# Designs tried in a protein design chat: VH-VL binders against o27280. Part 54

Target 1, 266 residues: o27280
Amino acid sequence: MDSMNVPEVLEIKRIVEESESVKTFIFSWDFRREVRPGQFVMVWDFRDEKPMSVSLIDPVRSEIGISIRRVGEFTDRVHGLSEGDLLGIRGPYGRGFELMGRDILLVGGGIGMAPLAALADEATARGMRVDALVAARTADELLFLDRLEAAGVNISTCTDDGSCGFKGFAHERLLTLEENHDMAAVCGPEPMMFQVMRILDERDVPAQLSLERYMKCAVGICGQCCLDDTGFRVCAEGPVFWSQELSRVREFGRYRRDPAGRRVPW

## First folded at step 20 (VH-VL)

Design ce10
Fold by ESMFold2, last read:
Structure ce10 (fold): chain C 266 residues (1-266), chain A 118 residues (1-118), chain B 107 residues (1-107)
Amino acid sequence: as target 1 above (266 residues)
Amino acid sequence: EVQLLESGGVLVQPGGSLRLSCAASGFTFSDYGMTWVRQAPGKGLEWVSMISGSGEWIYFADSVKGRFTISRDNSKNTLYLQMNSLKGEDTAVYYCTRGDYSYPFDYWGQGTLVTVSS
Amino acid sequence: DIQMTQSPSSLSASVGDSITITCRASRKIGHYLNWYQQKPGKAPNLLIYEASTLQSGVPSRFSGSGSGTDFTLTIRTLQPEDFATYYCQQYLSTPYTFGPGTVVDFR
């Protein structure tokens, strides 16, 4: 329906500065509209509309949090807002993460830790053991460490420049970690996820990975979020895919398409 | 039709610097990551560095980290390797090849010889 | 780092022979292995990727097999153009590494 595509205008209740470049915007939310970790919302600033991951799902306080990294004009404008200012939100959309087993590994790069932080809360509430590998270019960009620790998550860190934890890339750190997980959830830059997926595949660990693509309608009817050759729609069949599903996707880790349909390499 | 042509290999003193170039043709250069592989005289192949199609994902072998940099100019279809603080063990034929973390190394240039000797 | 070894280091063979070259990784690498051929004085050429998939234009007399730590390259009915050095290469994780090579000499 057209009414499901109209954003609801909500007041920014709180703003948390997660880093120099990342803020979490917290809104009151009516949980009759259920939200699961790994689903996304479309955020409207009355000029433009972009997909954003949900990082906090708190039905007790009737709140959601949306973490936004400053990367361009839209996100610059949103970062300039204050508590009490308004944003439009429509959704949630897409398929979220599914939990299984007793031991889960989270591998997050940069802002990709946002949906994984929400997943960590759900996993610990279910009594699972949660290990997280939190990756960034530099220490100042490691996200949600205090929150994950408070939730009882066992944290390993890595940074490209070695300023915190292991010096190197997430897949390089993962290669040196022990293999004792029932599943993994991965979210971050697609080249990181592609290389992490190799390690998990070699270990026979079932993995779910969250992809990002250009979206317009967010309900799967406009075709803008389709993946080559499979026809999977990131906004409908994803954004979370099992690694087995992604093994059939030629473009994963290799390229994406811009709004005009042109190939853009990673 | 795919062609890769390296240039810039010369004799250099230890501690010196050198920039290698690789001119690409016959394919859409920006769609592919690129890699440098070297081979010391009479020895096997050693992976040196790779760079993604956009240029933003860059990897190095431990033996060259901090001394070498890799770059590309997609408007000129050219891959570069800047080599600083050169050592005798850097003496090798340097090949450019098409591929990175996401593709195997399917096309190779003819190589350019770098000799580091006093 | 993942170390790669190959055996034999060299072998002599005649046209028409069938040969097998082995490659071993220092840890499990799944199927993330490529094979390359290098003729004397020339650049390497990709033969096989993903352990067993032939690159376009590679004759069917070449085949690859194995997974985990142990891999083989088999060349059936050797031709004069097959006398070369053969390298395996892992791509499970950076830094990528090649085996030391196997020299196949004509006699």
Scores: ipSAE 0.850, ipTM 0.937, lowest interface PAE 0.7, mean pLDDT 91
Fold by ESMFold2, fold request of step 24:
Structure ce10 (fold): chain C 266 residues (1-266), chain A 118 residues (1-118), chain B 107 residues (1-107)
Amino acid sequence: as target 1 above (266 residues)
Amino acid sequence: EVQLLESGGVLVQPGGSLRLSCAASGFTFSDYGMTWVRQAPGKGLEWVSMISGSGEWIYFADSVKGRFTISRDNSKNTLYLQMNSLKGEDTAVYYCTRGDYSYPFDYWGQGTLVTVSS
Amino acid sequence: DIQMTQSPSSLSASVGDSITITCRASRKIGHYLNWYQQKPGKAPNLLIYEASTLQSGVPSRFSGSGSGTDFTLTIRTLQPEDFATYYCQQYLSTPYTFGPGTVVDFR
C-alpha cells in the first residue's frame, strides 16, 4: 500500500451489528500491509478522524473489520452509514499484542473486546487454550460472545448491573477465576485495566494492556499521545504495553491529558 | 494544606434517610478519587464507598449496596453520601478520605457521627 | 471478600520497646496492603502503603514487611505518641477491607 501515510478511501463492504451501540465495518484489505491484533487505524469520515481498533483480521477473504461504538458526533455519523458508503482509512499503526505460551487470558471491557476478539482468533488458530473474561455495564453490551464461543474460547462474563453473569467489575470476577495462565491481554476502560493489572501482578501473569489516548498524527510526531514519566507515545510505542512498562507510568489508571494538556481524571 | 470537613451527621430514626457532605480544600479536588470509611463506636474501620475523580467509577461495600449512593460536585469541591433505609448497624462516625482504587487514603476528615436509633 | 485479621488484638508496651503487629489476609494479596494509625478521638493516619513504603512524614522507627498473606508492622523504640490503634487494609480488590485493629497501650 501507499507509503504516503494518507487515508485510503474505501467502500464499506459489510456492516455487522454487534450490539445496539456497536457496529463492525468490514473493508477489503491488501494484507501486504500486515495487520496485528492490537494495532489501530485512523478512520476519517471527511470531517474528523479517530483511532479505532481492528477487530477482524481475515487474510483469506482479504478483509479487515473495525468495530466502532457510538459515543459522540463522529461515531454517530459513522453509524449512520450503509454498505457501499465511503470512509478514509490510514494505518495500521502501533504495536500489537504478542502471543506467548499455551494458556492465555483475555480481559475485555466494552469495546475493548474488539482487539481481543482478533487476538482470540489468532490464539485459537495456533492451538492455544483461551479463556476470556468479557465485561460490560449491562448484558446487551457484552460483545463477541457467539464469535468467541465458536472459536473455542472459554467465556466468563460480568456486568455492572448483574444482568448477565457475575454482578460486579472485571477485577472482582477475575479474583474468582483460575489463576494459571502464561499471559494475559487486557483492553477496556483504564480504571478496569489498572485494577485487573493489580491482580495479574499478584498472580505473576505477564500482561499486555492496550491504552487509549487522544491522537492527532498517529505516527509519533505530534506528541499528543505521550504518557507522563516515560514519554511513551501511545501511537508508536503502544497502544499495547507490557505491564512492567506501565508500572513506570504514574498516570496509568489515574488520569489522562486532553488536547490542551489539561489533566483529566478517570 | 489538604483539609476535609464532614458534616450532616445527626440522630436519625431507623428506616430514615440522611445526606452527608465533605468539603474539600487545599488540593485540586477533581484530580483525586474520594472514599467514605465508617467506624462504629468502639469498633474498627469499615470501607463504605469510593468514587473516582471524574465521578464515573463508583464502588460500595456489600453492607450498603442498594441503600447508599455516593456522588461528588467538582465545581463545589464537595463529596456526598446519600444514606437511605438506615439501620442500627449504620451507626458510626463517617470519615471522608482522599483516595480510591488508584491512591491510598492519605488525608482524612475528622468525621461526622451518624446515630440510628429511635 | 478478602478477610483481614490482626494479632494481637491488643498489647501493652513501654516507651523504648520494640513491638510487632501481624496482619493476615484470607488469600494472597501480593504487596497491596496499607497500614493506618488512629489515636483515640482522632481520624486515622496513613503510615505505610504497598506493604513497606513509609508515607511522607512518618518516622523511620516504623517499618512494614511481608507479602502474600502475612504482613508485619514493626515499631522500634516506641515513643509516647505511638500509643494508638493500628489497622491494616488490603487494596488488591474491592470491596476493600480493614483488619480489626491492634490496640497498643502503655503498660
Scores: ipSAE 0.849, ipTM 0.936, lowest interface PAE 0.8, mean pLDDT 91
Fold by OpenDDE, look of step 20:
Structure ce10 (fold): chain C 266 residues (1-266), chain A 118 residues (1-118), chain B 107 residues (1-107)
Amino acid sequence: as target 1 above (266 residues)
Amino acid sequence: EVQLLESGGVLVQPGGSLRLSCAASGFTFSDYGMTWVRQAPGKGLEWVSMISGSGEWIYFADSVKGRFTISRDNSKNTLYLQMNSLKGEDTAVYYCTRGDYSYPFDYWGQGTLVTVSS
Amino acid sequence: DIQMTQSPSSLSASVGDSITITCRASRKIGHYLNWYQQKPGKAPNLLIYEASTLQSGVPSRFSGSGSGTDFTLTIRTLQPEDFATYYCQQYLSTPYTFGPGTVVDFR
């Protein structure tokens, strides 16, 4: 129904500090409104609105979690909020991840682990074997490790500075891992995803990748998140794409568009 | 016409520092990642470093990590390689090339010779 | 790191001959391989990318094939200007690595 397009004013039930720059905001959720890992919601602080991935889906507690990294004015305001404060939430939107097979590989970088954490919960609940490669610049930026471990996920870490796990980038670490999987889900910086996708392609592992682009309407009408040459709208056809789809997207991993529509290189 | 022109290669002593420059023209510089490749006299090609269009994503060969830095000024269409703590094994012709993780090295400069010797 | 090897290290041929250079990766790299030509005292030139795609401006007598670990560069009807050293290069993962090169001399 169109009711999903009207922001629902929700109270922040809890706030989990994931890292110095990342907080997870927990909300009560009516699960009559279905939500899938990989989908996003529009968060409204009554001044501005931004798309955020759902990082927690808990039908038992009737809660969802939204992980937000502090990166600008909007997120600064949101990070200043406390439990009991209000936010507007509309959605969910977009295409989420599809689980297939028995063994799944998750490759996440930074805040990209948010949707993957939710996917990990679903996969493990279904009895799948989940391996996760968690990447960050430094150890203190690695997200959701305790949560993933508690869920029974086999975790491999890598950091740019070597402060935790493999010293290097996600694609470099992935290359050292010999095991194959039935499917992979990837989310993080596009340069990371681009290189990870190549390795997965070489190994004939079906891969889904979640793009994080500037989105305005979230309903596929404004065109702000439209990908060049393909006409794909990240908010409608995505944000989760199959590797075969992204292989057709020339701008993937190469450039993006800012709020003004200008090309910005990675 | 795409053109890349390296400069800065000279004779330096071990432990010394040197900065190489690469002037680019004939294309939108910021649209492409750039790469440094070097070749020791009479030897093969060795990948050295890569920088994305924005400059945010940087990669180095292990042989130069901690000693070399790569940067770019998109307003000047120029790529740089700052080389510190130079060693004899760093002696090589250094090539600037257009290309990164998403593009092959399709255009190369003429190279600039760096000689590290006592 | 992915190691690249080439065979032969050098070969001699005559104008009009067909020659084949082999490149091998220490692990599977799919089709993520480039071929370069370098003439003495000059910078390398891209010949083939993605293992088999001919770079614009390169003569059709050059061709690339292969996937996985084994790749080949073939030059049909060798021309005098084809005297050069040829390098393969993988770009599956950093650090990018080149083969040691194959020197093609004229008999």
Scores: ipSAE 0.906, ipTM 0.947, lowest interface PAE 0.6, mean pLDDT 96

Design ce10
Fold by OpenDDE, last read:
Structure ce10 (fold): chain C 266 residues (1-266), chain A 118 residues (1-118), chain B 107 residues (1-107)
Amino acid sequence: as target 1 above (266 residues)
Amino acid sequence: EVQLLESGGVLVQPGGSLRLSCAASGFTFSDYGMTWVRQAPGKGLEWVSMISGSGEWIYFADSVKGRFTISRDNSKNTLYLQMNSLKGEDTAVYYCTRGDYSYPFDYWGQGTLVTVSS
Amino acid sequence: DIQMTQSPSSLSASVGDSITITCRASRKIGHYLNWYQQKPGKAPNLLIYEASTLQSGVPSRFSGSGSGTDFTLTIRTLQPEDFATYYCQQYLSTPYTFGPGTVVDFR
């Protein structure tokens, strides 16, 4: 691998506890290496390596943030780390979001709000009007609300249990919101994204959606993150896709492949 | 050939409970979300509940939320509908269908009649 | 919720006739509409999905059209086995809702 693909050992500068299960790890970053919202990095804890979306991009402070949800052995180890500890980071990789127009709608579910939070910062910095629909199962799982509010984002929330905002799912809440956006960015569970994409399609709102798949190389070589039928590599052609691209992906919203290549339904 | 066979429909009293089953065959069960649709006697079709292939994503009509539970056992190719606190309005033929948010309801069982009456 | 209506509620026709059933949504639903046929005492069968795509195995005399709020199901050269109740169904958003149905009976 080229030097650009060799993990750089970085010190955890700060840790922000976003929720019970989500932490944001902040690192010093050399912005000579450009990073865009929607791109991901490979995080190496010297035992294993996992792709993680960039959730904070701060050129002023020369920092990036990576939000990680505790979901398994790797993330459990990472969540056990403290400020001052070391992690390996290589990247960024993948295609990020493209901003267009004046008004943008962000629709995120759970940890899916991570890349969207970074996108929100960029959009607001560009003077765009940003509306965000933040969805979660419960109120305590809603992410980045204070951060988004501070950035001037117009926030709407929905929770499955009705503990905060609209009681119901993101696509249901979206149906009740105004239709005046130039583009949309969506990230979250695929069943959510699939149904949200449908509504955006009906409204003729251009939409970009970020997918999550098992990744190994992150450089488009191993093929572990290939989407069926299309040959799209999530690490190379994605993880951000236009709705028109995803309309060609039969597995989207229906199933994914595990590390062994087996189909796993949503 | 795709086959869906509902069972469990009987006469119950208001406030009672009942569990319906739907046995699936002729396709990879876990590849499809499944849906329950009901039809009151002489009336139209009403969407009741939907469950994804893994069972992790579940949706209900407002009329049954909090009272009904949908589940599946992929190892047995079986879909279930647990109905609690039954009301007269729940009287209907209950159909299991193959389909979810990403697939139309392309196959239906013969239905099973649930009657809620005093 | 999205309300669905159908017209007419019932119609009488003869074998060989061409008939049209209309379905209307309370809001725009794009092409996210399905049509079902239900014969007396039987389960529904899918006829058309995505407003105009014919389900495999369904005779070509069935066709669907429309987008937005107004949709139509057309049966050309009505056959004896086509006498049934027909339902439209939106799947833009949950809860999925059906039209009240249109009964096609013998003249």
Scores: ipSAE 0.945, ipTM 0.970, lowest interface PAE 0.5, mean pLDDT 96
Fold by OpenDDE, look of step 22:
Structure ce10 (fold): chain C 266 residues (1-266), chain A 118 residues (1-118), chain B 107 residues (1-107)
Amino acid sequence: as target 1 above (266 residues)
Amino acid sequence: EVQLLESGGVLVQPGGSLRLSCAASGFTFSDYGMTWVRQAPGKGLEWVSMISGSGEWIYFADSVKGRFTISRDNSKNTLYLQMNSLKGEDTAVYYCTRGDYSYPFDYWGQGTLVTVSS
Amino acid sequence: DIQMTQSPSSLSASVGDSITITCRASRKIGHYLNWYQQKPGKAPNLLIYEASTLQSGVPSRFSGSGSGTDFTLTIRTLQPEDFATYYCQQYLSTPYTFGPGTVVDFR
C-alpha cells in the first residue's frame, strides 16, 4: 500500500511511436493505485531516474502510458528499449488536473500534450466538450492528433513554421479563437504557458498549468524543484498549478533552475 | 546603472544588409529578454523583434519576418539585429530595450538611425 | 493583431493643468498595457505598466487606470518637463503594438 515510494518493476507492454522523438511506453497498471491526469511518475531504468508525465490512463485495459521525449542520455537509453523490457515505475506523484465545467480548453506545446492527452480522455469520457490547441515547432512534432480526434476532441493546430495549421505560436492562435470555456489546462514550454495564461486571464477562464522542473525525490523533501519566492515544490504542490498560484511565482515564465541550482533563462 | 547602447545605423541602399548591435551593461544580461523597437522619422513606435534570455525564443513583427534576424551573445552582453533585404520603409531609429513577454520595456537605448535610400 | 488608438492625437495645456489621455484597444487586453513618454530626439521612458502601476522613479502626478479596452493616463499638475509624446502599448499578445501617440505641447 505504501509501496508507492518503491519503484515497481514493470514490463513494457507496448511502445507507441508518437513522433520521431517521442515514444509512449505502455504498462499494465493496477488501478487500485489511483492515477490522475497531470500527475507524474518516476521512471527508473536501473541507472537513473526521471519524472515523466502520465499520458495515458486506460482503466478498461488496465494500462497507463508514459510519453517520453528523447532529449538526453537517460531518454536515449529508454528509447532504446523494446517491448518486454523492464522499467522501474514509482508513483504517481504530484497534483493532477481538476476538471470542472462542461467546456474545457486544452493548450499544449510539444511534449506538454502528454498530460493533456490523458486529461482529454477523462474529460471526453465524462461527456465534456473538449477543445484542444496543439502547438509545435513543426508539423512532425505535433503529438496525439489522431488519438485526440478519436476521442472526439475538437483540434486546432499551430506550428512555428506554418507547416500545419496556424502559422505562429499558441498564444497567437488562441487570441484568434473566440470561444468561451469553463476552464483551461495548459502544458508546454513556459514562455508559451506564460503568454497563454495572460489571454486566459483576460478572458476570465480558470486555468491550470503544468510546470516542468528538475525533480529528484518527487516527495517534496529535497527541494530541487522549489520555485523561487513562493517555496512551491513542483513535485508536491504541483506540477499542476492554478493560474492564480503561478501569478505569485516570479520564476514562472522567466527562468528555471538546472540540476546544479543555477538560474537558466528561457 | 542600466545602460543600453545601439550602434550600426548607417545609410544603406534598398536591398542591402545591415547589422545593428546593442551593448548592455549594469544588469545581468541573460536574465532578461531583449527587444528591438523602431521609429520612422516623425512617426510612432513599432515593435520589431524580441528574443528571450537564452535566445531560444524569438518573435518578429510580420513586417520584418524572413528579412530580419535577432540574436544575442550573452558572453558579450550584446544584442544584435541582422537586417537583410532592407526597404525604404525600414528607415527608422532603432531602439534596443530591455524587456520581453514577461517584463515591460523599462530601459531603452538612445537608438541608432538606419536610413534606407537609393 | 491588436490595434491601439489614442485620443486626442494632440493637446495643448499649461503648466499646472491636469490632462487625460485615452488609449483604446481593438479587443480586450485586461490590464496588459504600458504607458511610455518620449521627448523629441530621445528614447521612450516607461511610465506605467500593468495599466496602473507606476514605474519606479516616475513622479506620482502620473497615474494610469482602465482595463479591458479603455485606458487612461492622467497627469496632474502638469510640469514643464511633461510636455512630450505619450504612447500606450499592449502586451497581451504578439505582435506588441503601440498607440499612435499623443502629443502634449504648450498652450
Scores: ipSAE 0.908, ipTM 0.949, lowest interface PAE 0.6, mean pLDDT 95
Fold by ESMFold2, look of step 20:
Structure ce10 (fold): chain C 266 residues (1-266), chain A 118 residues (1-118), chain B 107 residues (1-107)
Amino acid sequence: as target 1 above (266 residues)
Amino acid sequence: EVQLLESGGVLVQPGGSLRLSCAASGFTFSDYGMTWVRQAPGKGLEWVSMISGSGEWIYFADSVKGRFTISRDNSKNTLYLQMNSLKGEDTAVYYCTRGDYSYPFDYWGQGTLVTVSS
Amino acid sequence: DIQMTQSPSSLSASVGDSITITCRASRKIGHYLNWYQQKPGKAPNLLIYEASTLQSGVPSRFSGSGSGTDFTLTIRTLQPEDFATYYCQQYLSTPYTFGPGTVVDFR
């Protein structure tokens, strides 16, 4: 019996405004369905369905949180909802992050910090030392800073416009940071991840990166989330990939495909 | 055959403005990022700016940040460099080249000379 | 910024010689290095990318080697068309930077 393929209708328990464009929607969750940082759920607003990363995993309060950036028609509708309103949720799906060693670097751009915030909570609970590079275009778009600080994460920031922290891009800030980590976890805009991965490769730091692609089924049967030449399905073999797996993916950092299969540059 | 042709280089006074163009043909322009590289007379190469295929990802050398902007019109297969607050040290041949963070600079135009002098 | 240096600044050589040009980065850049050739009055041409991979159409007498901070471009059996200026360029991170160039002249 595969109940993951039918959305469960859940009440929005709480809404946290993380920024002007990002809200976290919190639901009660039965943790007999295990959730790992880096996995995603399909969120159904009774009209359309989109993949969203889990940003909060709280077994003590029996809650999960899903952070959603307002970027279009679906997310506009979801942002218009209130506490007590209903959403359908199916999942979780995909491969999450694997922790290794004692020292981890997180590199997140924009909403990409969402799954990394969940990972930071798990890493600190395991006693790991966590450094996070949090990137955004502007200071008011930096996400989860208070939460990461409260968890004991050592935070560095960068903004494109210099309004907070280092002025510049994540990969440029990374050059000035401590180089000796056991692993890295990276999530954000794919051009950022590509350039960050180059630096992590030079440092010989094992890295896991979370990719985003168009999805329809989320269980690997429709083929819409496949990566060119490898046949990797983002919803099944990913969304989290090791950097060595991505080295075989020609499109990574260079282009993506739209629902019609057309090549779209970054 | 990939072809890149720069234009717009002229003599300009310090503090002036100038827009360079680069006409591209022989490839799917929007699939590739583009870069400007300059070379002062008798000097070496200096990376100036690059822009991704979609136009969304833009990078500048420190020497031109805040003074130059880069853009592209994918419907016209044309790359632009808007240069403001020009200084003597901006005097150079400006090359457009195909490539960005994701590809090396594999095809170059023949360059256009910008001279900044009173 | 990552500074690039080249040695020698210039050299004189004869057709048939084997020459080596050195490029050094101010920090480790892995294999993220390109080489370009520029003849007088002409645009540069890409010779080598990823430190050692020859661009399509480049003769096999050209080779690149090195990683980290130290890189070499080698031209074996120098031909008349090889007298030019050679530049290295790092692309580990923006801002991208070129070496100052090495001029190869005939004796």
Scores: ipSAE 0.842, ipTM 0.928, lowest interface PAE 0.9, mean pLDDT 91

